VH-VL binders against Protein ULTRAPETALA 1 (ULT1). Designs and how they scored, part 32

Target 1, 237 residues: Protein ULTRAPETALA 1 (ULT1), of Arabidopsis thaliana (Mouse-ear cress) (q8gza8)
Amino acid sequence: MANNEGEMQCGSMLFKQEELQEMSGVNVGGDYVEVMCGCTSHRYGDAVARLRVFPTGDLEITCECTPGCDEDKLTPAAFEKHSGRETARKWKNNVWVIIGGEKVPLSKTVLLKYYNESSKKCSRSNRSQGAKVCHRDEFVGCNDCGKERRFRLRSRDECRLHHNAMGDPNWKCSDFPYDKITCEEEEERGSRKVYRGCTRSPSCKGCTSCVCFGCELCRFSECTCQTCVDFTSNVKA
Key: E = the ipSAE of ESMFold2; O = the ipSAE of ESMFold2 at other seeds; V2 = 0.75 times the mean of E and O plus 0.25 times the DockQ between their complexes.

## First folded at step 14 (VH-VL; framework fv_prolgolimab)

Design x2 (from t4 with heavy chain Y100G; at its last look DockQ between E and O 0.46; V2 from the best seeds 0.00; counts 0 for: pae E 2.5 > 2)
Fold by ESMFold2 at other seeds, look of step 14:
Structure x2 (fold): chain C 237 residues (1-237), chain A 121 residues (1-121), chain B 106 residues (1-106)
Amino acid sequence: as target 1 above (237 residues)
Amino acid sequence: QVQLVQSGGGLVQPGGSLRLSCAASGFTFSDYAMYWVRQVPGKGLEWVSSISWSGGSTYYADSVKGRFAISRVNAKNTMYLQMNSLRAEDTAVYYCAKEGYRDSNEAFDIWGQGTLVTVSS
Amino acid sequence: QPVLTQPLSVSVALGQTARITCGGNNIGDYNVHWYQQKPGQAPVLVIYRDSNRPSGIPERFSGSNSGNTATLTISRAQAGDEADYYCQVWDVSTVVFGTGTKLTVL
């Protein structure tokens, strides 16, 4: 499996200019590309929002109907539901952007490039470990500087690294297992912390810790922390 | 009993106008999107137009944009299709339809009986 | 935008199983709905969202959708099942119907 959670990319490097040609509302940020998007319900009309595409494969949608509320930073699937398409669950074809004045579904755009690569990596990780569930990314705070560092939870080993880091009261940036970093490195933006890396998968169960009823990856029978002891005691082996 | 009763069809000359009506009963009309679907005799179904619960949003097939106008009056439980600049190609049976309840809302669960529109000289 | 191609006709012996297909590029990325239309009548919804039955539709009607093909399956076919059948999807802000299939019960 590959580490991709510590990578930094400028938004201008995500797509060639011609790939974004004629798209409405294009805004290139520091590490994302943003476009106007929408979803149509014939009952309620068009819901219009801003879609951000990240090199990690994360997709974030902010509906302007509730500005300033972090819980309105939505996955595409949640935006589809928010727009009144609650049972559709086909967001790749129901969420659209405007290209040349026409509504074009995300599935027929280059905007899913990084999402599709992230999904492939998650699938490879599950295949390699035999796991059924791909966990949300988690964050561990540095005891020295307070910056949070992103942990990928795609394999048993990665879940173990996160579990151990959360159990270490003296954990610091230099203890980060995926790369040699210090407190000087910039931390993840708040918007990326909300998604945590697994909400884009329809098979994700929404695990927020290493303890998970439906996930073999999170079971550490040799660990003595109270969370693992409680989990091991509560689950039939 | 949920019912859609249609009226207003008939024979019209090319370039003429016609207004179709669809009267609803047995359900809360203002909770649902409504649709027009047409069918040339002996051929398949073709979506024509849709209207949101309040009438605030309307949608049209490309073949009728700028010529047809869908509307509704919720106080009368009635949807309309104003058809202008009619062409021979518009000859069809026109059905009104209701979007489905809850998890069937991308489908059409109740249909009217159909109204024939014939455009000929 | 998707083209939904159905066979023009399908025949089934009384009591046997009929399968009616709806072909489209990546139709598995859509929710597919199915309608039955008898001569001179309005369509009736028989399957919605790929595989769900509305109330009043017998269990012998079932559906599936994956890849490039959605399928309506009618087991233990009865004379009353003889009708035209249409698939339908929602495409962005438009509605698309399949080309239609005439089912004949022999």
Scores: ipSAE 0.498, ipTM 0.798, lowest interface PAE 2.1, mean pLDDT 80
Fold by ESMFold2, look of step 14:
Structure x2 (fold): chain C 237 residues (1-237), chain A 121 residues (1-121), chain B 106 residues (1-106)
Amino acid sequence: as target 1 above (237 residues)
Amino acid sequence: QVQLVQSGGGLVQPGGSLRLSCAASGFTFSDYAMYWVRQVPGKGLEWVSSISWSGGSTYYADSVKGRFAISRVNAKNTMYLQMNSLRAEDTAVYYCAKEGYRDSNEAFDIWGQGTLVTVSS
Amino acid sequence: QPVLTQPLSVSVALGQTARITCGGNNIGDYNVHWYQQKPGQAPVLVIYRDSNRPSGIPERFSGSNSGNTATLTISRAQAGDEADYYCQVWDVSTVVFGTGTKLTVL
């Protein structure tokens, strides 16, 4: 009998059989692979659950030690917090599965394959859907000394740090978020101020010429600054 | 004053048994996981065992599984380590320790004074 | 090789900066805690979750953790800083200590 699989990949295509060998609780679903997982708090004991791995990189956990929460399913980070490890925030090493009778952290298993691929930065095609755009590094000048400091713009949080710094007329070297520095620290030499990262111009989304208004990663629709207002207005045009 | 006071160490022959005690004061004992950590004289620290707030869950290093049993009596503010089938490599100073408060709960913020256990013929 | 490898000893001149390393594969993915132990005494927590100081620990103690290396930094080293230092992580359901470093203040 022939199994005609449509646009959604079957769960059995996500991993080779040998990659799942000796894992406890393996169940291959229509579009996911499910395994038994857990998280240990020495204060409260083991929380046991089922982890579903999707080809999209999504990870969903249904905890068996509680009646659940207001949401239908837990992320690994939420499961780590629910298990009593609320300040660890290191779920890749704290959520485990059973392989050959031993607890093995997710970070040492194949189960993060799709998650890792979906979360990689600067490794995606320029036209990838649902992927973050890598921005070139930018520089912010100190109000006191005029020295410029390099900001990485690879994540929404990093872009927000840069955005806020550019909007602060009193920004100083001591406000630099990546390191504790003062105005006495030497700035990068002019020859080393190569803007690293992707060459956004002229390939920046929304550009018709040399003008680039940014992207969804680096502009914030809730912000009232003119740059964000201009971007929001222009991407709808 | 938060403190952990230990007792119960000593000299024992291989194959023998010994019970260590750790008495707590100055904090709500039943809110915390408790730990045993040992140190061979002149060597580094090694985690031995831990016990959940209620005593319902226990954890052991592979080197002591099946031979050691951790327990607690919350009404007495005391934790115990029952050590059976002792071996020469179990010779060490044994510390009890309290899991850290709030965001330091993966670390140990209060330690007992240490109790020497010597296993030799 | 131990999971958390520390140098056996580190020497620092009085008033200078000491750096004690704790090496492990992807240790930056763990929260690293540091203890000071003086001869005949129980360990004392000096840094937790990579870079946080418990109350009573001087600001000259600091920590960092990224990649394969966590580092305890002691600025303006004093004679009283001479001790053994251990890193520690929580690995799944176990607790792992580093191999230990003897800090000598010259």
Scores: ipSAE 0.429, ipTM 0.768, lowest interface PAE 2.5, mean pLDDT 80
ESMFold2 (binder alone), look of step 14: mean pLDDT 94; pTM 0.958

Design x3 (from t4 with heavy chain W53Y; at its last look DockQ between E and O 0.62; V2 from the best seeds 0.64)
Fold by ESMFold2, look of step 14:
Structure x3 (fold): chain C 237 residues (1-237), chain A 121 residues (1-121), chain B 106 residues (1-106)
Amino acid sequence: as target 1 above (237 residues)
Amino acid sequence: QVQLVQSGGGLVQPGGSLRLSCAASGFTFSDYAMYWVRQVPGKGLEWVSSISYSGGSTYYADSVKGRFAISRVNAKNTMYLQMNSLRAEDTAVYYCAKEYYRDSNEAFDIWGQGTLVTVSS
Amino acid sequence: QPVLTQPLSVSVALGQTARITCGGNNIGDYNVHWYQQKPGQAPVLVIYRDSNRPSGIPERFSGSNSGNTATLTISRAQAGDEADYYCQVWDVSTVVFGTGTKLTVL
């Protein structure tokens, strides 16, 4: 994967001024563009929030649509669900911004430019497009040497491998399922540990208490999916 | 038995007003969005208006904005459509409808029997 | 708003399979719902979110949606299936119905 570590230009370089023309609530930050956004449920009314667009392709939505919500940052899909459209699953057409006084779905705006670029780059790197249901990295420490080994949680099988490893109190480097390694092998560099948890989803705050099927499942303050329940039961027992 | 029973239709002159009623039974009315959909006899369906579970939010088709007002009284399990400044093109059978469960709040599973509104001189 | 175009009429022989289309630009990006309406009656929901059946709708009703076309399929058509059929989508904050199709069972 090519790594572009160049200095990030300010948020004003993400979009031309005319591309943002007539959008409501535009704020240009140091490394993002922020706009007012929303999602409509005829049952509950309009949920209104702030969408941040990053050059990395990340999309973050901050919404206070429910009192006591400790999820400060949501993906667009999670925001669609929180707005009361839990089964719609069409966030590109259901999350809107205001342009010229009218609701315009994200799919008809330039705001998805970097998201689409990031998605194409990620798709080309995927092992299998149809089998990928999770994008998360986790680390398991060796009982003998204390070194941490990186588990790639991209599929249900890989999530299960990590779950099994976390449930083994005597897990060691030689038990690593991806390669034959020993305690002599170099530990994963610290820069890779920033991908811990749901590294490609802004709605996941690094849920260290669960092994889940991606950030789609971690939209609430309490993670109760079956994968996380299995992890908790294995660790506690 | 889940039912929506409508009343209040009839004949009115252009510029006149009517109020349609939709009385619900057999489900918890205050949990659901409610809808008005109309149909010119022999023609297709057209969404008219919707109202949130509490009545706090209302939505209208462009063709009726400013002339129609949807409301509900949850204590009476009844939704209303106040139609003002009526025009010939408003002549239709008006249906009330209930949104399908939370699983699909975009679709309508229970419909009233329909009420004919005729606008003519 | 999107225009959902349906054929005006579709005919099917008794016991055969009927297919009713709902055309719209990129309709595959929407959830499509289908209604059956018999003469003098209110509509009845037969398919929601492209391919799901409400309770009480027989399995011979099915749906699909991709690209620019959503399709309602009625296998082993019965005389009682003769009706008007409408597709419907949610468009941002509004509801849009298709133009309607009269299904005739021969």
Scores: ipSAE 0.663, ipTM 0.862, lowest interface PAE 1.4, mean pLDDT 79
Fold by ESMFold2 at other seeds, look of step 14:
Structure x3 (fold): chain C 237 residues (1-237), chain A 121 residues (1-121), chain B 106 residues (1-106)
Amino acid sequence: as target 1 above (237 residues)
Amino acid sequence: QVQLVQSGGGLVQPGGSLRLSCAASGFTFSDYAMYWVRQVPGKGLEWVSSISYSGGSTYYADSVKGRFAISRVNAKNTMYLQMNSLRAEDTAVYYCAKEYYRDSNEAFDIWGQGTLVTVSS
Amino acid sequence: QPVLTQPLSVSVALGQTARITCGGNNIGDYNVHWYQQKPGQAPVLVIYRDSNRPSGIPERFSGSNSGNTATLTISRAQAGDEADYYCQVWDVSTVVFGTGTKLTVL
């Protein structure tokens, strides 16, 4: 509404404040939540690192163990191996975070929520679809000619480009950020306006499977379907 | 021949102290984590403590934390367990053990013969 | 810390198959190790990482681990197999042993 100084980042939409309570080293970024993590080897001691959790289900670990560590972005499995647990192959139980001063394995935390969702979707997509499910493409109309141009919403920057175009009352085909075009370029035919993301439901005003990168318009915050309500509830107080 | 030879047990009064030793031979001692595991006579096994290859990291079961101190001197191929503030519940056979190197899991392939510690007045 | 529950005792006839269980919530998500301990002796590793045998352990010893149960199987039981058996897991930064099972060969 009328609070232009307030923004909701996609990182802040991933987990409720209560779910991160008492975790050590919590840092909420633009499109991730970061926490202190580690892995223990009785041979070598504790390896300490920072875990980033992304809405895509990606997990990235940056090791802080030594100055000579050149494994700056690791998968959890690679971090488990790096810590000296080379053949354990049980990273969900061997990589830990600190909650209330205690080591807690990732498998017993909410931090794997999006990873687990991504794994399920990938299995189904591999059978029926060859592409990862992404935010639905959107279209912006030209002020001069009325033709619509396709915008992808796959990243923070792409969402910003779409939001900027929607907010420009004088947006023209020549303002299109992906190609140099004019109003003389043919619009996509209606039969070829196929979305490359989650399908738009007639009954849902929001995007049920897509990632929102800090833009309320992309999130469809006014939608009342359970998926949108759950997503909104997770990022609001 | 890979061997762990233990010493230092015996009878001690409650509140007393003992130091256990575990001397290694037949392998490169400084490459491996080492462990103490105890067993109350007629009962099961309980992990007590472990120490990293260099001695830089130590780990303890909650039941002994703050009372026991594990250490090693790699030049002497020997690991130690300093046991302080001993209680009757610490009465057990204490084994030292070497981590199993194959596939990097924390199993124990070589064990000492065991040393009896009795805490009783 | 997880509790690894084993039956107190198991009996097997000479030449038959013994099965010793190790129960724990989602124990299939852990690597399970097994030890044999004869009276008055130190434990001996017989299975590591669920199903692997160290050198010198006969193929009669096998292991499996899924769901909430890990199992040590001893085929063609011999008199020399009479011992206590313990399962063991790594739990985050600690070592946890099962409660132990006495195997009697009749």
Scores: ipSAE 0.637, ipTM 0.852, lowest interface PAE 1.4, mean pLDDT 80
ESMFold2 (binder alone), look of step 14: mean pLDDT 92; pTM 0.939

Design x4 (from t4 with heavy chain Y101E; at its last fold request DockQ between E and O 0.77; V2 from the best seeds 0.68)
Fold by ESMFold2 at other seeds, look of step 15:
Structure x4 (fold): chain C 237 residues (1-237), chain A 121 residues (1-121), chain B 106 residues (1-106)
Amino acid sequence: as target 1 above (237 residues)
Amino acid sequence: QVQLVQSGGGLVQPGGSLRLSCAASGFTFSDYAMYWVRQVPGKGLEWVSSISWSGGSTYYADSVKGRFAISRVNAKNTMYLQMNSLRAEDTAVYYCAKEYERDSNEAFDIWGQGTLVTVSS
Amino acid sequence: QPVLTQPLSVSVALGQTARITCGGNNIGDYNVHWYQQKPGQAPVLVIYRDSNRPSGIPERFSGSNSGNTATLTISRAQAGDEADYYCQVWDVSTVVFGTGTKLTVL
């Protein structure tokens, strides 16, 4: 007879305590284990972040703005590229954690246990890939008429559209990426121009200030996450 | 033409110091990480040290940590290796190298001509 | 750090195919780069990321990497191919070179 015990997949059930011994930044959540991780580029320096390991086999790497905000979550492969290793494509060996004070690649840790099990089953979490990595609005002024147009920063691509628009000294209303508009369109109301943050959760305090998906030529300079700080400090001024 | 021209080698007694120079031309020096790689005569290549584009991050092989210091002056297109507390096992040809453009800082495409450092009593 | 073991020497007859191996535990999980070094000269990159040739490297140079072995293949070996050859990987935050192979063209 089969014994069926109803239990949530609790983070404390994912690994034995001794398997996580001496790892830096271990934090056990309700359905994940989290550790400090990083990736090294000799060009840009060390990128530091937090890795979450899920029982589904999903791996998420987030900026250190807050652990309660899901903004800027990355796959390990995306983190490797974001850290300046765009062509390496070997994240298992290039993403590291700290064990006993030393950098240890993920491939030499127990942290890939559930990822490896999931790969054997050829399964993927459909809900782990969200389009929303940032919930923030910003405004760009038209060079011709001075009207400001609202850019919705919800995905990496939308953040890039805003970045490109800010870098264009001749940006016009006709360059608006969401719809074809002209200077004749009504400007956003002033009350919307002061709205910047995520209003859907009181715990989403840090993600509104962290935009970690900058372009290849620069990173967002006001972000306090370690990845953006490291990139900004290393980029040519 | 892209090139790295090295200087500063020579004979030194154990415990002594030397400073190696690597002057770059033909590319935008300040965009790239730079590297030191050494080769003991008759032996293989060994990575020694690396420096980020700005000089803000430095990396060292365990065998030289605390004794060697890598630096760069981007305005002069020059990288340096300050070698202190030299030992007989530091005797080698020292090469500077540039990271390869088409490979995100894993390979090296341009190497200097090499500078011999000899440490003997 | 991983140890990348290469044969000390390899001989090949002129016009034949030479194969130089680089052995390492699970080296197929790394990107492998290859350098040619002629006597008294600096190394020259001949293969990067397992199988790609930099501009100026003849098509007779090729590479592969799987399991525990990466291989540099030089078809139609020429006298000018006589050199030392090194494999190299990136390991976490460091650079590791293989032990080196002297290729002799007979």
Scores: ipSAE 0.656, ipTM 0.860, lowest interface PAE 1.2, mean pLDDT 79
Fold by ESMFold2, look of step 15:
Structure x4 (fold): chain C 237 residues (1-237), chain A 121 residues (1-121), chain B 106 residues (1-106)
Amino acid sequence: as target 1 above (237 residues)
Amino acid sequence: QVQLVQSGGGLVQPGGSLRLSCAASGFTFSDYAMYWVRQVPGKGLEWVSSISWSGGSTYYADSVKGRFAISRVNAKNTMYLQMNSLRAEDTAVYYCAKEYERDSNEAFDIWGQGTLVTVSS
Amino acid sequence: QPVLTQPLSVSVALGQTARITCGGNNIGDYNVHWYQQKPGQAPVLVIYRDSNRPSGIPERFSGSNSGNTATLTISRAQAGDEADYYCQVWDVSTVVFGTGTKLTVL
């Protein structure tokens, strides 16, 4: 296998040469690629700087503006603000580089490749930890005996089972999908009903904050109930 | 109270020149970027030019670069557009506008009344 | 260098809700501003930065922006809302206006 440290020492491994073609101010450093960049304010004029792109996804800007610039390393968002674009907050489209003599926003360049990959990693990490909808357990009452039976709402299939049960005004213990039971089985104690299967947190005391108000796991495009119809219609708008 | 008052329009032959003026009142003129936006009668809006608070930076649409020159005199609260080598496609109503203080010069809140420029043989 | 495409015209009954769209590739990545222009008059800013109202603009005017579409919404349409409407974005160092929509209040 290749030496990972050797692969990470040269900025030329970050981008193919054709990906940087015609960009102004390209400088390939030890572990970064640097290019000329800028941000335009019609009030104050163009701010010009150097952008460094790192394999970690970090983006660093050193401003070359004349009045009052102290040459601190800036994030792209801070550079946008520094250039006089205080309320725009769209640095991917407002910070530009020069390609073929034209100002091109960062969002339309390959320069965000590693930033985007780093964002995907953070998003996947957060998404994986919360990617599946965490829905608290719910209860459905038997029409015959009044006993309540616990439904686990952790997957689309389980949400569907609960959805169907809530839509059945004649639902009975014998309709319980997880086990073969009858009205003879004991109802779980009321003290246990406060546990709804959510992870413990300050916002999850008794699991009241774990309720999903609507998502792809608990709303069904093929269902004709008002709740599903409303969700499906709203998502398409 | 806050207003932009325009003057200097009219009829001119192709290749001719005009100078538009935009006089400001009711706000601190020297704090803001100023803009020219034009509209062909019956058509949409097109940005033409802008100038920084001090006049140190100027910006132009590609269609007018090298022919138009924006300027300002802050002591007179007045912005100008010198239009040279005029063409038929420059025929439009020209508006001056002030950048919106609550938006980093992306939008315009105060507009002049408009001045018609007609370029015709 | 986006082209901001608007429908040529939109009609709304008095008291109903009008929606005027502004289409552009990834327009949700831009701040979108909206102007109202009545015949013979200069434009008036009615929405800035997607969804904010300048002082003096009634709350009947609202805006949204996501994906490829920005939308100006005028609820409880009044006769005085009849006008041309333009969306506008900042593109790097230039200003781009939409193609314009004539709103007719029936």
Scores: ipSAE 0.657, ipTM 0.858, lowest interface PAE 1.3, mean pLDDT 81
ESMFold2, look of step 14: ipSAE 0.649; ipTM 0.853
ESMFold2 (binder alone), look of step 14: mean pLDDT 93; pTM 0.946
ESMFold2 at other seeds, look of step 14: ipSAE 0.623; ipTM 0.847
ESMFold2, fold request of step 15: ipSAE 0.643, 0.616, 0.649; ipTM 0.852, 0.844, 0.856
ESMFold2 (binder alone), fold request of step 15: mean pLDDT 93, 92, 92; pTM 0.942, 0.941, 0.942
ESMFold2 at other seeds, fold request of step 15: ipSAE 0.634, 0.609, 0.654; ipTM 0.854, 0.839, 0.854
ESMFold2 (binder alone), look of step 15: mean pLDDT 93; pTM 0.946

